# Ledger of designs, part 10: miniprotein binders against a2bj90

Target 1, 235 residues: a2bj90
Amino acid sequence: MSRSARRKTSALNTVLRVVEVFASIQGEGPFTGTYSVFVRLAGCNLRCPFCDTRYAWSLEAGKPLGVEELVEEIARYEPSLVVITGGEPLLQRHPLNSLVEGLESLGLRVQLETNGILPAPARDEQLWRVYHVVSPKDVPVRVPGAKLHPSWVDYARATGRAWFKFLVANEQHVREVAEYVAKLGIPRSRVYIMPLTPEKLDMKELLELHSRIASLAVKWRLNFSPRLHLLVQLP

## First folded at step 9 (miniprotein)

Design ln6
Fold by ESMFold2, look of step 9:
Structure ln6 (fold): chain B 235 residues (1-235), chain A 108 residues (1-108)
Amino acid sequence: as target 1 above (235 residues)
Amino acid sequence: GSLEELFDEFLEITYEMLYHIYRAMEAAKRGDKETAKKHIEEALKLSEKLLEIARKAGSPELEKLARHLHETIKEMKEAFEKGDFRRAKELMWEIIETVLKIIDEIYS
């Protein structure tokens, strides 16, 4: 960023509450296998019993970082993809738009991971141009208050920049997902089913679960998402 | 049950209010004062609905949190009227913190 642009950004005193920044492989969804930098934002609007990142629920879990500082840190990794995740990153929506602006000014691709409870991006947001993987908690196991905002389906249709990812453990779950997406009008081509991994599966069990869910994806004509980072033991 | 329905409604209104806060912040960032004012006024109306729902639910803690949201949004409206965007950001973070307290109260 130019010195003038940096001064204007800094004059707005924009910060994010960031839990962690790390390089790894995107293990899930349409960008599986991509060398990525993950930015985990603090705060979540859900308390899912099966959450594997409970340490990010509290806003206090994140340290305040300036957007310019964070962009520079991310850029040093030379990522092919920047994955913004959390908790729920849309709780920090305003400074998140500033981060996206900075990342896109460097030509970096950005993907957001969200539970979809807060509305999809508006056209005047930097987030409008970002890729989104939406993980509704309505189905198969409904978390109370976890209703997917209907704007995400509209956004996906209007932009082609959103996909929907569901954790499933068995065929009954897959049937529930199929019914849900049909009801909402979500095309199968934008739907991923992914293994719901219990804590402390050994590698054989993890592979068996992947095989079972992948077979169900083929049977139900849905996309399969691995949890590749678990299979290759990356963060 | 009826209490679960009230909590679901409370959360839905909370998220709608929060979205208007973000829309106001984005509008203010680009200098669109009329749009920012419109969204802040809508957020204020929604915070009043939260008070009504909290009272119907018989939850003093949700009522306390809803009142805090209402007062904070009133302060944010004044900050926007003065062009004090730094203050508006501070109040936005206070709103986010209050929303997370609502989440903790409802979900436990």
Scores: ipSAE 0.878, ipTM 0.943, lowest interface PAE 0.7, mean pLDDT 91
Fold by ESMFold2, fold request of step 10:
Structure ln6 (fold): chain B 235 residues (1-235), chain A 108 residues (1-108)
Amino acid sequence: as target 1 above (235 residues)
Amino acid sequence: GSLEELFDEFLEITYEMLYHIYRAMEAAKRGDKETAKKHIEEALKLSEKLLEIARKAGSPELEKLARHLHETIKEMKEAFEKGDFRRAKELMWEIIETVLKIIDEIYS
């Protein structure tokens, strides 16, 4: 059969393990403020102590959902951005490429959130053409075994479609991030520092933390990411 | 090496193996049988390495999981040889599930 027919048939027969699908505002990173549909995929290859989505760690947390059905559900929201997150979405890499193909066929913009342990997209993957926000977990708070795959830096350089986001609580953390990105050759323009919120803070404390980290971003000439959804109390 | 060093090596090889599994699946999807075969053979070699490391680490649980990965990848190789892509997808999910059990064991 033709290449087109084979791909079409494969997309119809492909499932993802999906924890939740919901509309909200992208609260973090370069697309902050964008009306988005979030697709949370099940399974994670890390057990981060500061994870706020622990319910997505197990593959059993996800329900099997066909790619074509999922594309139709997402499209009904009329999103400006589709955010694929998880757990770690690249654990479902093969069916994820099928989902991306379906979303792009409808002209929907896609962003992936990943811890960057699995390699960056290859040129022959549908994931090659989407945007990626990479959150390395080996700095400043190192999770054992969480080494960023070096292909992400190469991918960012080749495509301009990857950014790197780091949770920080203080200036020592920012210094560690700055040293890390300099060593890896990641341009400052692609780096975001974001407030580490280790426990539920009241609104005053949350704003004070945002102010502190934003001031550090200016001082260190790095981009600042809020956690906007927390500030405006959206999921 | 230290137990921590062995676990780090185990995880690194697990991720490399898993990447080869995904590369094989993408190649098979487009009908590139030779590329799919090369990647599945690399994944198989890496699963043998995982078994060696699990034994060095003295972890019977990791050894059982590494053996299961090896056996599942052998079945996947057969599925690719038969052109049975539906079976290959089933085995890919079994590999992902086994990787997550490895994650639970190592981070426990």
Scores: ipSAE 0.887, ipTM 0.950, lowest interface PAE 0.7, mean pLDDT 91
Fold by OpenDDE base, look of step 9:
Structure ln6 (fold): chain B 235 residues (1-235), chain A 108 residues (1-108)
Amino acid sequence: as target 1 above (235 residues)
Amino acid sequence: GSLEELFDEFLEITYEMLYHIYRAMEAAKRGDKETAKKHIEEALKLSEKLLEIARKAGSPELEKLARHLHETIKEMKEAFEKGDFRRAKELMWEIIETVLKIIDEIYS
């Protein structure tokens, strides 16, 4: 085994706290419709009242998994995309860089889902190379402590590998998003609005909500993100 | 400022501190001891600010957690100085767990 191979193996000897690993269709954002493996990491720095993954808020909700084992598990699914999500994946930033290195070594595309509170990747991080969908929680939903870190705007401009996905329930929320992204200098082409779904919507109500928010996206010249997985009843 | 403003400031500094912890670990992994030292020293300074804010907020539990965080970062600095990267990783996880307890306290 070459010195390079031993350095790669020692670099993969990191542990992540993982809630679940599953294959599905990416239902949200710029990669909607992509066959994906989802890696849900444990721990979150927010307590969003509308969170559908509250079980992932604690680190204890995740099992310790080695990066090498996790890369092998992901690779078995032959995914078109690896989606790293959770509570907040960047709470595990150090081992997450090792995971990304492993996945990229196999030629796998990686997308991170983040709330954007923690700093964007630096140029020397493996995370710099992957796609990011940032979901701010300050606007319009105003979750306390959910301020978008400014470095995400800089990262988006520098790399073109970031998009911003905002939860919206009505036209006032869409207006607030439009004003916010204009103020930050985020290009509208990188902005998605997505339906804020209350708990217990039936399929009819869900479709009606999607229709309303999609129409607002057209009116306000923003991209629309469905919740496709909910519409097609996938995980 | 309001108690809410103090908590917001506390969280902002906490996230900056945590960023420096991760950067220190990454530098250490590369064998860049100087960069690792710089980042861990910055994290330590930020943890001192957290103690000051917690005192201003008048939260005994937040002060206790901030103190634990500060002492853990201090021990992590010593682990780097000794080249004990295993211990440094353990302490990193303890820091993350402490940060999550801080989040639970602030959102309670």
Scores: ipSAE 0.764, ipTM 0.894, lowest interface PAE 0.7, mean pLDDT 93
Fold by ESMFold2, fold request of step 10:
Structure ln6 (fold): chain B 235 residues (1-235), chain A 108 residues (1-108)
Amino acid sequence: as target 1 above (235 residues)
Amino acid sequence: GSLEELFDEFLEITYEMLYHIYRAMEAAKRGDKETAKKHIEEALKLSEKLLEIARKAGSPELEKLARHLHETIKEMKEAFEKGDFRRAKELMWEIIETVLKIIDEIYS
């Protein structure tokens, strides 16, 4: 078979374990406010105490779906952005590259959300060409075993397609993030601080927290990320 | 080092091993047999290190899981040698499932 035909049959037989597919807005990071389709992949390599998507931790939470079937489902929403999230999507790295290939063939823009423990994309991966929002879990609230792989900083510099997002509750957390990103050589222009919501807050508390963290972002010359979907009560 | 240091090392090696598995799968998909072979051989070496660390940690459950990884990677090497990519995909999923059991054990 030709190289093209061999690639097509390999992608056709590729399966992902998918928890949910839904339309909403991207509420966090550099693409905040964008009409998006979210693809939540099953499996996570962390057990964060503050995780709000614990239902995605196990592979059993995901339904096996073929890549081509999934691409068609996503395309029917006519999204401005496809957000691949999870658990940790890079646990399904091989079939994820096939999904990205299918989405890119339709001209769809893709963003990955990752905890950054597995390495950044290599140049020969389809994931190399998409956007990444990396949420390290070793600062300010340290999760054991959650060390950011150093390749993400190199990738961000080489491509301009990665940003780093940190949950913070107060100025002490912001200081810790600032020290961390300086040590790793992450430019401030690539850094977002975002309100840490460790428990369900009422709307007044949520707005006040957003105000405080936004003020700290200005003070520390870091980018601010809302959790907009929480503010507008979207999934 | 300490038990916590052993678990941290175990996880780091698990992630490195898993990354080599993905690199082997991508290389095999494009027909690069030499690159696929190098990555699967490195993954196999790393799985042997996992067995050693599990024994030092005194964890029978981690030792069972590390042994299962080693055996599964050995089967994947055979599948690559035979050009059986469909079997390699099945074994990759078994590896991912085993990694998640390791995660559950360590974060227990």
Scores: ipSAE 0.887, ipTM 0.950, lowest interface PAE 0.7, mean pLDDT 91
Fold by OpenDDE base, fold request of step 10:
Structure ln6 (fold): chain B 235 residues (1-235), chain A 108 residues (1-108)
Amino acid sequence: as target 1 above (235 residues)
Amino acid sequence: GSLEELFDEFLEITYEMLYHIYRAMEAAKRGDKETAKKHIEEALKLSEKLLEIARKAGSPELEKLARHLHETIKEMKEAFEKGDFRRAKELMWEIIETVLKIIDEIYS
C-alpha cells in the first residue's frame, strides 16, 4: 500500500465531535469582516462564567462527523476563511490535525480559536501552519484553572500567526491586560481588546460599550476587536 | 498547598498528559513507533502523579477518575505495542471524556 493509500484509510476513520457548522462573517479579531465558515467543536476544559456557548461544554453536545464529510461540507460554502472554534477545539487535537490537512489541501485558510491552556502547535503538526486567535482566561477576569501556556508566546514570536484577544469591560481591565502582555513579552501589535458584555445589552448600550472600549484601545495603544456579528445581527 | 493549589497542579499535569497522548497518536499515525512509545510512557508517568495529587487532595471521586485515566493510558500503551491504532483511538476518546469529568468535578 502506497503512503497515499495509508493516509486515506487513516483519515476515513477520523471523527470530530461537532456542535454546529454555519457560514457567517468573522466578527472578532484580526480577520473581522471575513466571510467564514464556523466549525464549533464540542467539549471545553473551562467553565467561564461569561461563556455564551455553554451548550458546547460537553462532548455529548456534538455529533460525530467524519473529517472527509466535514471538509466537503465546509468547501460547499466557498469560504474565505474556516474558523475552528467550540468549547476548546484543542481537546480534539488529533482529529483536528486531520481536518486542517484536508482543508489546506483545498487551499482554504484556517483560523483556530483557543483559550491557550493547551500547548501551542509543534512544527510537525498541521496546526503549525494555521492562524490562531488565543483568548487567555487568566486576565482580566481570572477563570479558575486557566493559565496561558507559555508556548503560545513562543509560537507567536516564531511564526507571526498568533494573536491574543482579551475580553475587557473597563479601563482597569485594559490596564491589567497591558501589564500582563508586558510581563509575558507579548508584542502589543498582536493584542486585541474586545468588549465583555456581562448582560444582554440592547443595541444602543452595545454601541456605547464598543465606543468606550475602542477609545480605551487607542489610549492604551492596543488593537480593538468589535463583536461585529452582534452589531450586524449575524450568528 | 491549599486545596485550590492542588487542583491547579492537578489540571496543569492533566493538560501536559493530554498533550503527550496527542503527540503519541500523531507519531503512531506517521508510523513512528519509537516516538509514540516515548510519549505514551510520559503520559503514563504523568497519570501516576495525578493519582498522587488526587490522594493528597482527599477527593475520592477525583482519585477514582485519576485511576481510570491511569488504567486507560496503560491499555493505550498496549494498543500501540500491538499496532492496534483503532483501539488507541477509542482509548483516546475515553481519556478525553475522563478529563472532562475531572473538569466537572473540579468546577463543582
Scores: ipSAE 0.880, ipTM 0.943, lowest interface PAE 0.5, mean pLDDT 94

Design ln6
Fold by OpenDDE base, fold request of step 10:
Parts: C-alpha cells; sequence; structure tokens
Structure ln6 (fold): chain B 235 residues (1-235), chain A 108 residues (1-108)
C-alpha cells in the first residue's frame, strides 16, 4: 500500500463525537444572518452556569461519526457557512483538522466557535485557514478555570480571521471588556459584546436586553452581536 | 498557594499537555516521526508535573486520574515508536475522557 493509500485509510477511520447536525441562521458574531449548517461536537472543559447546551458537556452525548460521512451530510444542505461548535470543539482537534480539510476541498467556508482556553491553531494545521469566533469566559463572567490563551491574540493579528465575543449583562461588564481588550492589545474592530441571556426571558425582556446592550456597544465603541436565532425563534 | 491556585495551575498544564498530544497526532499523520516524538515527550513531562501538583493538592482522586493520564501518554509514546497509529488514536480518546473526568472532579 502506497503512503497515499495509508493516508486515505487513516482519514477514512477518523471519527468525531457529534451531538447534532442541523441547518439554521447564524445568530451570533460577525457572520450573523448567514445560512449555516451547525455541527455541535460533544465534550466541554467548562461548566458555565449560563450554558444553553449543557447536554453537550459529556462525550457520551455525541455519536461517533466518520469525517467523510459528516462532510457528505453537511454538503447536502448547500450551506453558505459551516459552523463548528459544541461544548468545546478544540477538544476534538485532531479529527477536526480532517473535517476542515474535507469541507475546504468542497469550497465550503468554515467558522469555529471556541472558548479560547486551548491554544490557537498553528500554521501547519487545517484549522489555521478557517474563521474563529473566540468567546472568552474569564472576562467579564468569571467562569472558574476559564483563561484566554494568549496565542489567540497573536493569531488574530497574524491572520485577521479571529473575533472575540464577550457575554455582557450590564455597563460594568462592558467597561471590564473594554479595559481587558485594551490591555491585551486587541483591536476594537475585532470585539463583539453579546447579551448574557438567562433561560427564562420572554420576548419583551429579550428585546429590552438587546436594546440596552446595543446602546452600550455604541457608547463604548464596540461591535454588537445579537442572539438573532432567539429573536426569530430558530434553532 | 491556595488550593484554588493549585487547581488553576493543574488545568493550565493539562491544556498545554493536550496541545502537545494533538500536535504529536498531526505530526504522526504527516509521517513526521521526529516532531511527533518531540511533542509526545513534552506531553509526558507535563503529565509528570500534573502528578506533582495533584500530590500537593492532597486530592487522592485527582492523583489517580493524573497517574492514569501519565501511563496513557507513556503507552501512546510506545504506539508511535511501533508505528501503531490506530492504537495512538484510541489512546488519544482515552486521554480526552480522562481530562473530562479531571474537569468533573475539579468542578465538583
Amino acid sequence: as target 1 above (235 residues)
Amino acid sequence: GSLEELFDEFLEITYEMLYHIYRAMEAAKRGDKETAKKHIEEALKLSEKLLEIARKAGSPELEKLARHLHETIKEMKEAFEKGDFRRAKELMWEIIETVLKIIDEIYS
């Protein structure tokens, strides 16, 4: 068997633990409004008290899916974007590089959602080529064990393919974000603030929260991320 | 340091260790045995530090998990040396599962 055939057989046996695959609109960050296929990977290294996807924290919540089968499933939706999310998708970093390679070979755009605790992609990874929305959980929400890895700031400067999305509930949180990104030397153009939404908000309360946080974004000269999927009642 | 500071250090080293495991797997997939060896040896050294921190923290369960992690990384090093990439993938999943158990223990 040639070195090429061994590489193909190694790729053929690459499996991800996948919770769900679905088509929707990207509701958050720089790609808001984009028709997207979401791939939610199983396993998370955090226990955020505000997490809306707690069912994805365990690896056992995901089914084993082959990379080739998953690429074919995603391609059938004809997505404008593939969003890789989960608990923390970078826990499955090795098979995820193979997934990205497969998707890019079809000309599909890929965006990763990550908590930014694990190191940023290296130049020789397939993950280097995709878009990343990093959602730090250290500031302002202070999730235990959350620390933004410094390499994400370097990756953002080197590639222009990373953005930072911070959860905020009030003006004090927005101030802390502004101070934090200034200290790290993150350009404000790469920073999004997003409403921290409790699960029990009705539509009126959700709209009022969005209005308040959007006004703070303007005041503090930061980008605003909606939770558009919640506002339009999509998954 | 406080127990909290020891757990923060433990987690930081755990994520650095995982990074080296992933880099070793990527290098091995490319056939770069030298880079794979370098990264798995660094992951092994980091797992020894995890054992030391777990002992200092006085957590028998964390020490047990850190020991299992160390032995699993040692077996992964042997799998790379033998060219058994299938076994290395199995051991990678075992490492991820062990790290998630460590997370559950620290946040309990």
Scores: ipSAE 0.889, ipTM 0.947, lowest interface PAE 0.5, mean pLDDT 94

Design lp4
Fold by OpenDDE base, look of step 9:
Structure lp4 (fold): chain B 235 residues (1-235), chain A 115 residues (1-115)
Amino acid sequence: as target 1 above (235 residues)
Amino acid sequence: SDELEELYDEVIDIAWEMADLIYEFRKTGDLELLKKFMELAEKLIKIAEELLKLAEEAGDEELIERIRELVKRIEKAMEAAKKALENPDDPEAIEEFIELALEVLEYLWKLIEKL
């Protein structure tokens, strides 16, 4: 068997626990507005009180899907971006590297959403090549057990393929983000602040919150991430 | 006021530049970054003195106290920067500067929140 045939057979045996696969618009971070296929992976190492995807916290909430089958399913949507999200995708790091290899072989762009608790990709991982949006949960929201792994700062500086998205509700939270990123050496150009929506807001309240946080982003010279999918009522 | 907006724009830009400088210094130990820190610190003191006048005119005693404390922190960090430049082989002098410079940033971010 050729080296190519052995790689295919190893990918065939690699399984992900997947909650859902759907097409939508990326509503958050540097790729906002991009036609995307979302792959929500099961399992999370946190229990954020404000989590909108609590159904993904258990690994058992996901169905086992083979990497090849999942690549074929994603490819049928002809996406401009593949967004890998979930609870915490990096809990499935090994099969996730195989998924990324499959998607990149089709010329698909990949973005990972992570809470940044687990180490950043190493240079020998397929994940090293993709885009990452890291959402720290230690600042300002202080989720118990959340701590950004230092390797994400190094990865961001080395590759330019990482951004950091912080949930904020007020100016004090924005100050705490500024202090945190300055202390860690996260480049300001890679920082996004996003509205924290702890409860279901109506559209008026949601727009007002977006306006306030966007104004604070300008004041503090930070990037703003909308919750665009909530504003346009998409998944 | 237009004057306060201009001063704010200068303060926020210096804060981010100072943050980048402190990070680079912690990584490289480049003594030229200490000189740049001193230049930024001197500029920040001048802006703080202008902000102090506006705060005094407004009768904002809390803001006056915050600005005065910031100036004292900047001056201490500048003294530590000088000491580190004079003693580049003293790791304690370098560490003292880094600590005091990070404290300046903490006070500066808190001031920016109030402007």
Scores: ipSAE 0.850, ipTM 0.933, lowest interface PAE 0.6, mean pLDDT 93
Fold by OpenDDE base, fold request of step 10:
Structure lp4 (fold): chain B 235 residues (1-235), chain A 115 residues (1-115)
Amino acid sequence: as target 1 above (235 residues)
Amino acid sequence: SDELEELYDEVIDIAWEMADLIYEFRKTGDLELLKKFMELAEKLIKIAEELLKLAEEAGDEELIERIRELVKRIEKAMEAAKKALENPDDPEAIEEFIELALEVLEYLWKLIEKL
């Protein structure tokens, strides 16, 4: 690390509440297969019944970490991508912009995972420069209180740095996604459908579900997101 | 059948092209997009007529009804597009077209789900 990189990090007295930091393969969306460091932030504005990370719903489940310390921790893994996820990362928007600035200063690529309820990044935010995978929870899964903020459509069209990942269980869900995407003006090329996985599928059932949803993706001309980490038994 | 697969490929491609066109029109108000919509609508009617023959040969009464309803929705949207072209300064004519064009897509996605 150059002395100049250390001096720019030293001014960010910002703290994030972090649940976990780990290295794995990105299992989902446009970066599937990428060696990634995952930063799971604490706190969520939803209570999805199918959530696999319920332990991250409370802000209190996260430990306070300084942005500088977190940048140093992430950098030790030498990742091809930094994935910022959690409950809802944008609940910590201010210190998250500082984290992104720190990571970008090291030449690290950053991808955010968000439920899209909170507004998209503004042009003056560091978050404007990173990649975003938006996972709407209003369609088709109809989580109470979920509504995609319209600014995400504008951000996707303006920057090309957003994708939309929808959870689907059947063809009716895929139709509802197509209808929703068309109505909102989300570009088809930015849409991913992903299997909605119940907690108790065996590997055979999981593969059969992936095959069915992948075939529907081809039928409907949509991108397919696997749950690759589940298929290869990684975190 | 190979014929049904070909017709399906045309329908799904037109559906996505119409979706992009409607979005662009809502953002720009470009009246040339209304003309393009009319061209796509005419193609879609022809495909619907061929799908109707296949559905009649198969005796699929539900599919026949869906195709006939789709054609009626396309015709209404085409009339609204023409009215908007003739009255470009009428915001009600423009909004009526957008609503009817989105309805065409809703019927089209439901048809695609059954093909």
Scores: ipSAE 0.856, ipTM 0.935, lowest interface PAE 0.6, mean pLDDT 94
Fold by ESMFold2, fold request of step 10:
Structure lp4 (fold): chain B 235 residues (1-235), chain A 115 residues (1-115)
Amino acid sequence: as target 1 above (235 residues)
Amino acid sequence: SDELEELYDEVIDIAWEMADLIYEFRKTGDLELLKKFMELAEKLIKIAEELLKLAEEAGDEELIERIRELVKRIEKAMEAAKKALENPDDPEAIEEFIELALEVLEYLWKLIEKL
């Protein structure tokens, strides 16, 4: 079978379990404020008690969608950024690489959100060429089984396409993040601290928490990530 | 105050530079990094002396003790760095330096938290 025919056959046979596709603003990390299409993939290898997307934990929560159909749906939004999230998107690594290939063929910018337990992309993966925001869950929040794979630090240093985002509630958490990133060799320019928001906060409490964590980011010379979508009440 | 803010800026800069340096030394074993560590450590001791004066003026006994503990650990890490430079083929000397340097970082992060 020709190379062209093999590629078309693979794309037609590639399926992702997708929970939702929607347009919004990227509210977190280095691309905060960017008009984005979010693709939430089903399945997660963690059960974080603070997770705000528990409905994506099971693979059965997702609908099977062909990669080509999904690329067309995403493209109709004309996004400035495609955010692939979940659950844990790397649980569907093979079809995810096909999705990235399709999105890149249209010139779309892609960012992956991952908890970093599974390894960083290899050089020969389509995922190698996209942006990654890695949110380790072993520190300071200490989710069981959440060990960051060391390849993410190597990947970030080699490519400049990964950042690390940590949930913090107070200064003790920020100190723990500093200790952690120093031990692993994560450059502070790649580190974001973000408010750990309790299940329900009113707007006053949410703003106060943002102010406290932002002040800590300045004090500790780390980048600050808001949860902007919460502040402006977008999905 | 402006004086405390200037000293804080120096401490936090040194802490992050020292963190990067210790990581790179663990990765490469480059002896020039031991010399750089000693330079940063000497600078940090001078800053700690200035912080100590401010802490004494404020009567902050907890801060005074933390600064003194930090200086003691810096001095031990500098001695270990010198031994490692004199004995570059001795894995125990190298390991001792790494352990003591990481301890300096631990106390630096705790000092930053109190400042």
Scores: ipSAE 0.663, ipTM 0.876, lowest interface PAE 1.7, mean pLDDT 91
Fold by ESMFold2, look of step 9:
Structure lp4 (fold): chain B 235 residues (1-235), chain A 115 residues (1-115)
Amino acid sequence: as target 1 above (235 residues)
Amino acid sequence: SDELEELYDEVIDIAWEMADLIYEFRKTGDLELLKKFMELAEKLIKIAEELLKLAEEAGDEELIERIRELVKRIEKAMEAAKKALENPDDPEAIEEFIELALEVLEYLWKLIEKL
């Protein structure tokens, strides 16, 4: 079998557990504002109290979809960006690499969202070439079991294709983030701070929180991430 | 005041520059980075002297204390840097400098939080 034929048969045999596929705007991080298709994969290795997507925690919440069929469905949306999220997408690492291969063969730009517990991509993985937004949950929010794998810092410095996004509620949290990233050697140009939004915020409170955290980002010379989808009421 | 804001801009710039320098030194062991640390430390002491004058004029006892604790830590780290330069093959001297330099950064973040 030629490499082309082997590739085709491999993609046809690969399945992902998918909770949902939908078009929206990327509301967070370096690609904020981009017309995107979101692919939410099932399963998560954390149970964060503040999680907005608890319905994706269980692998059973996802339905099996063939990778090639999924690629074609995504392409029909004509996205500027494909955002792979979840749960924790790296729990389905092998078929995820197949999905990325298919998307990149069509010239589609891919971004992965991860909590960073599992290791960064190796050079021989398709995931090596995509963009990553890593959201550590051990600082300042201190979710049990959420230790950032050190390979993500190495990957970010080697490739320039990873950014780190932290949920903060106040200036003490921002100081903790500064201490954390300095010790790990994460360049501040790769760091985003983002509002930790409690439940039941009205729009005025949400805007006030955004304003406070944005002001802290300027003060501490860090990047600010909104939660734009909340402000404009998109999924 | 505009004077305080200008001093703050210098402090936050030095803080991130020191963070990068400490990480690079831990990674490479390049002795020139010890000399650069001492240069940044002297610059920071001069800025701290200006901040101290403003804090004393305002009667801000907490800020005064934070500035003095920072200067004390800077002086200790500079002494450790000199010792490491004089004993470049001594792992204990190298580790002592790193620990004290990280402590300077800790107190610097605490000062930034109050400014």
Scores: ipSAE 0.681, ipTM 0.883, lowest interface PAE 1.6, mean pLDDT 91
Fold by ESMFold2, fold request of step 10:
Structure lp4 (fold): chain B 235 residues (1-235), chain A 115 residues (1-115)
Amino acid sequence: as target 1 above (235 residues)
Amino acid sequence: SDELEELYDEVIDIAWEMADLIYEFRKTGDLELLKKFMELAEKLIKIAEELLKLAEEAGDEELIERIRELVKRIEKAMEAAKKALENPDDPEAIEEFIELALEVLEYLWKLIEKL
């Protein structure tokens, strides 16, 4: 069977639990500024105290949606990038691979957001060929239960398709990130530091925090990720 | 100052070079990387001596202490590197070098944080 024929057969029998689908810009990481469609999958294996998408934690928050129908909905937006996020999207790994197959068959670029607890894609998975932004939650923020699976570093080095994004509040956190990535062998070119907002900040405070963390990124020779959608008030 | 900024640029570049080098050594066991470590370490000691002069002129006792502690760690790691080169089949010598080299990085990151 052709790749397209196998995808069609699989998609008819595969369902994802989806919280929301919406168009916006990617506000974080290496694809910042890209016109994107976000697909938020239900379920998470963490309960981060700083999470701004707590409504996606429960699998029950998602509505069942067939993969082929979802592909068609996404395609109508004509996105430059499809961002698969959640919760933790790898909790729905099997139907997620079917979704990726459908999106790729239409020539759509796909980026996954993951906390990195579950293993990186295997070579025979459709997820192998997409981009990943991995946000470990064990350092510096120390979320209970968080641990980066070591396969993500191997995957990033082998494919060039993964980047690592860390929430930091200050320079001590940046030093901890440097220690962590050096020990694990994550190349600094793959590392982003991003502002951690411990409480609601007004716009002035948010800009000041961005400035401080961006200056630290330059000082430490690391990439900076904004939270651009917060600055420009997009979803 | 311009002198401090130039020295900082060298320190941060060496820190990331050492991080890559230590990782590659852990992955491959390539003993040529021990020789490269010693080259970077010697360069870093020279830079640390220049930083120490600036810290002494400024009366910055905390910075002085950090620089001296870093140099002590570098010297220990260099000794371990030489021992590992002389005993390439000794896994204890190899493991000792890795541990001490990682300590150099730890103190190097702490120095960078102060600069």
Scores: ipSAE 0.666, ipTM 0.878, lowest interface PAE 1.7, mean pLDDT 91

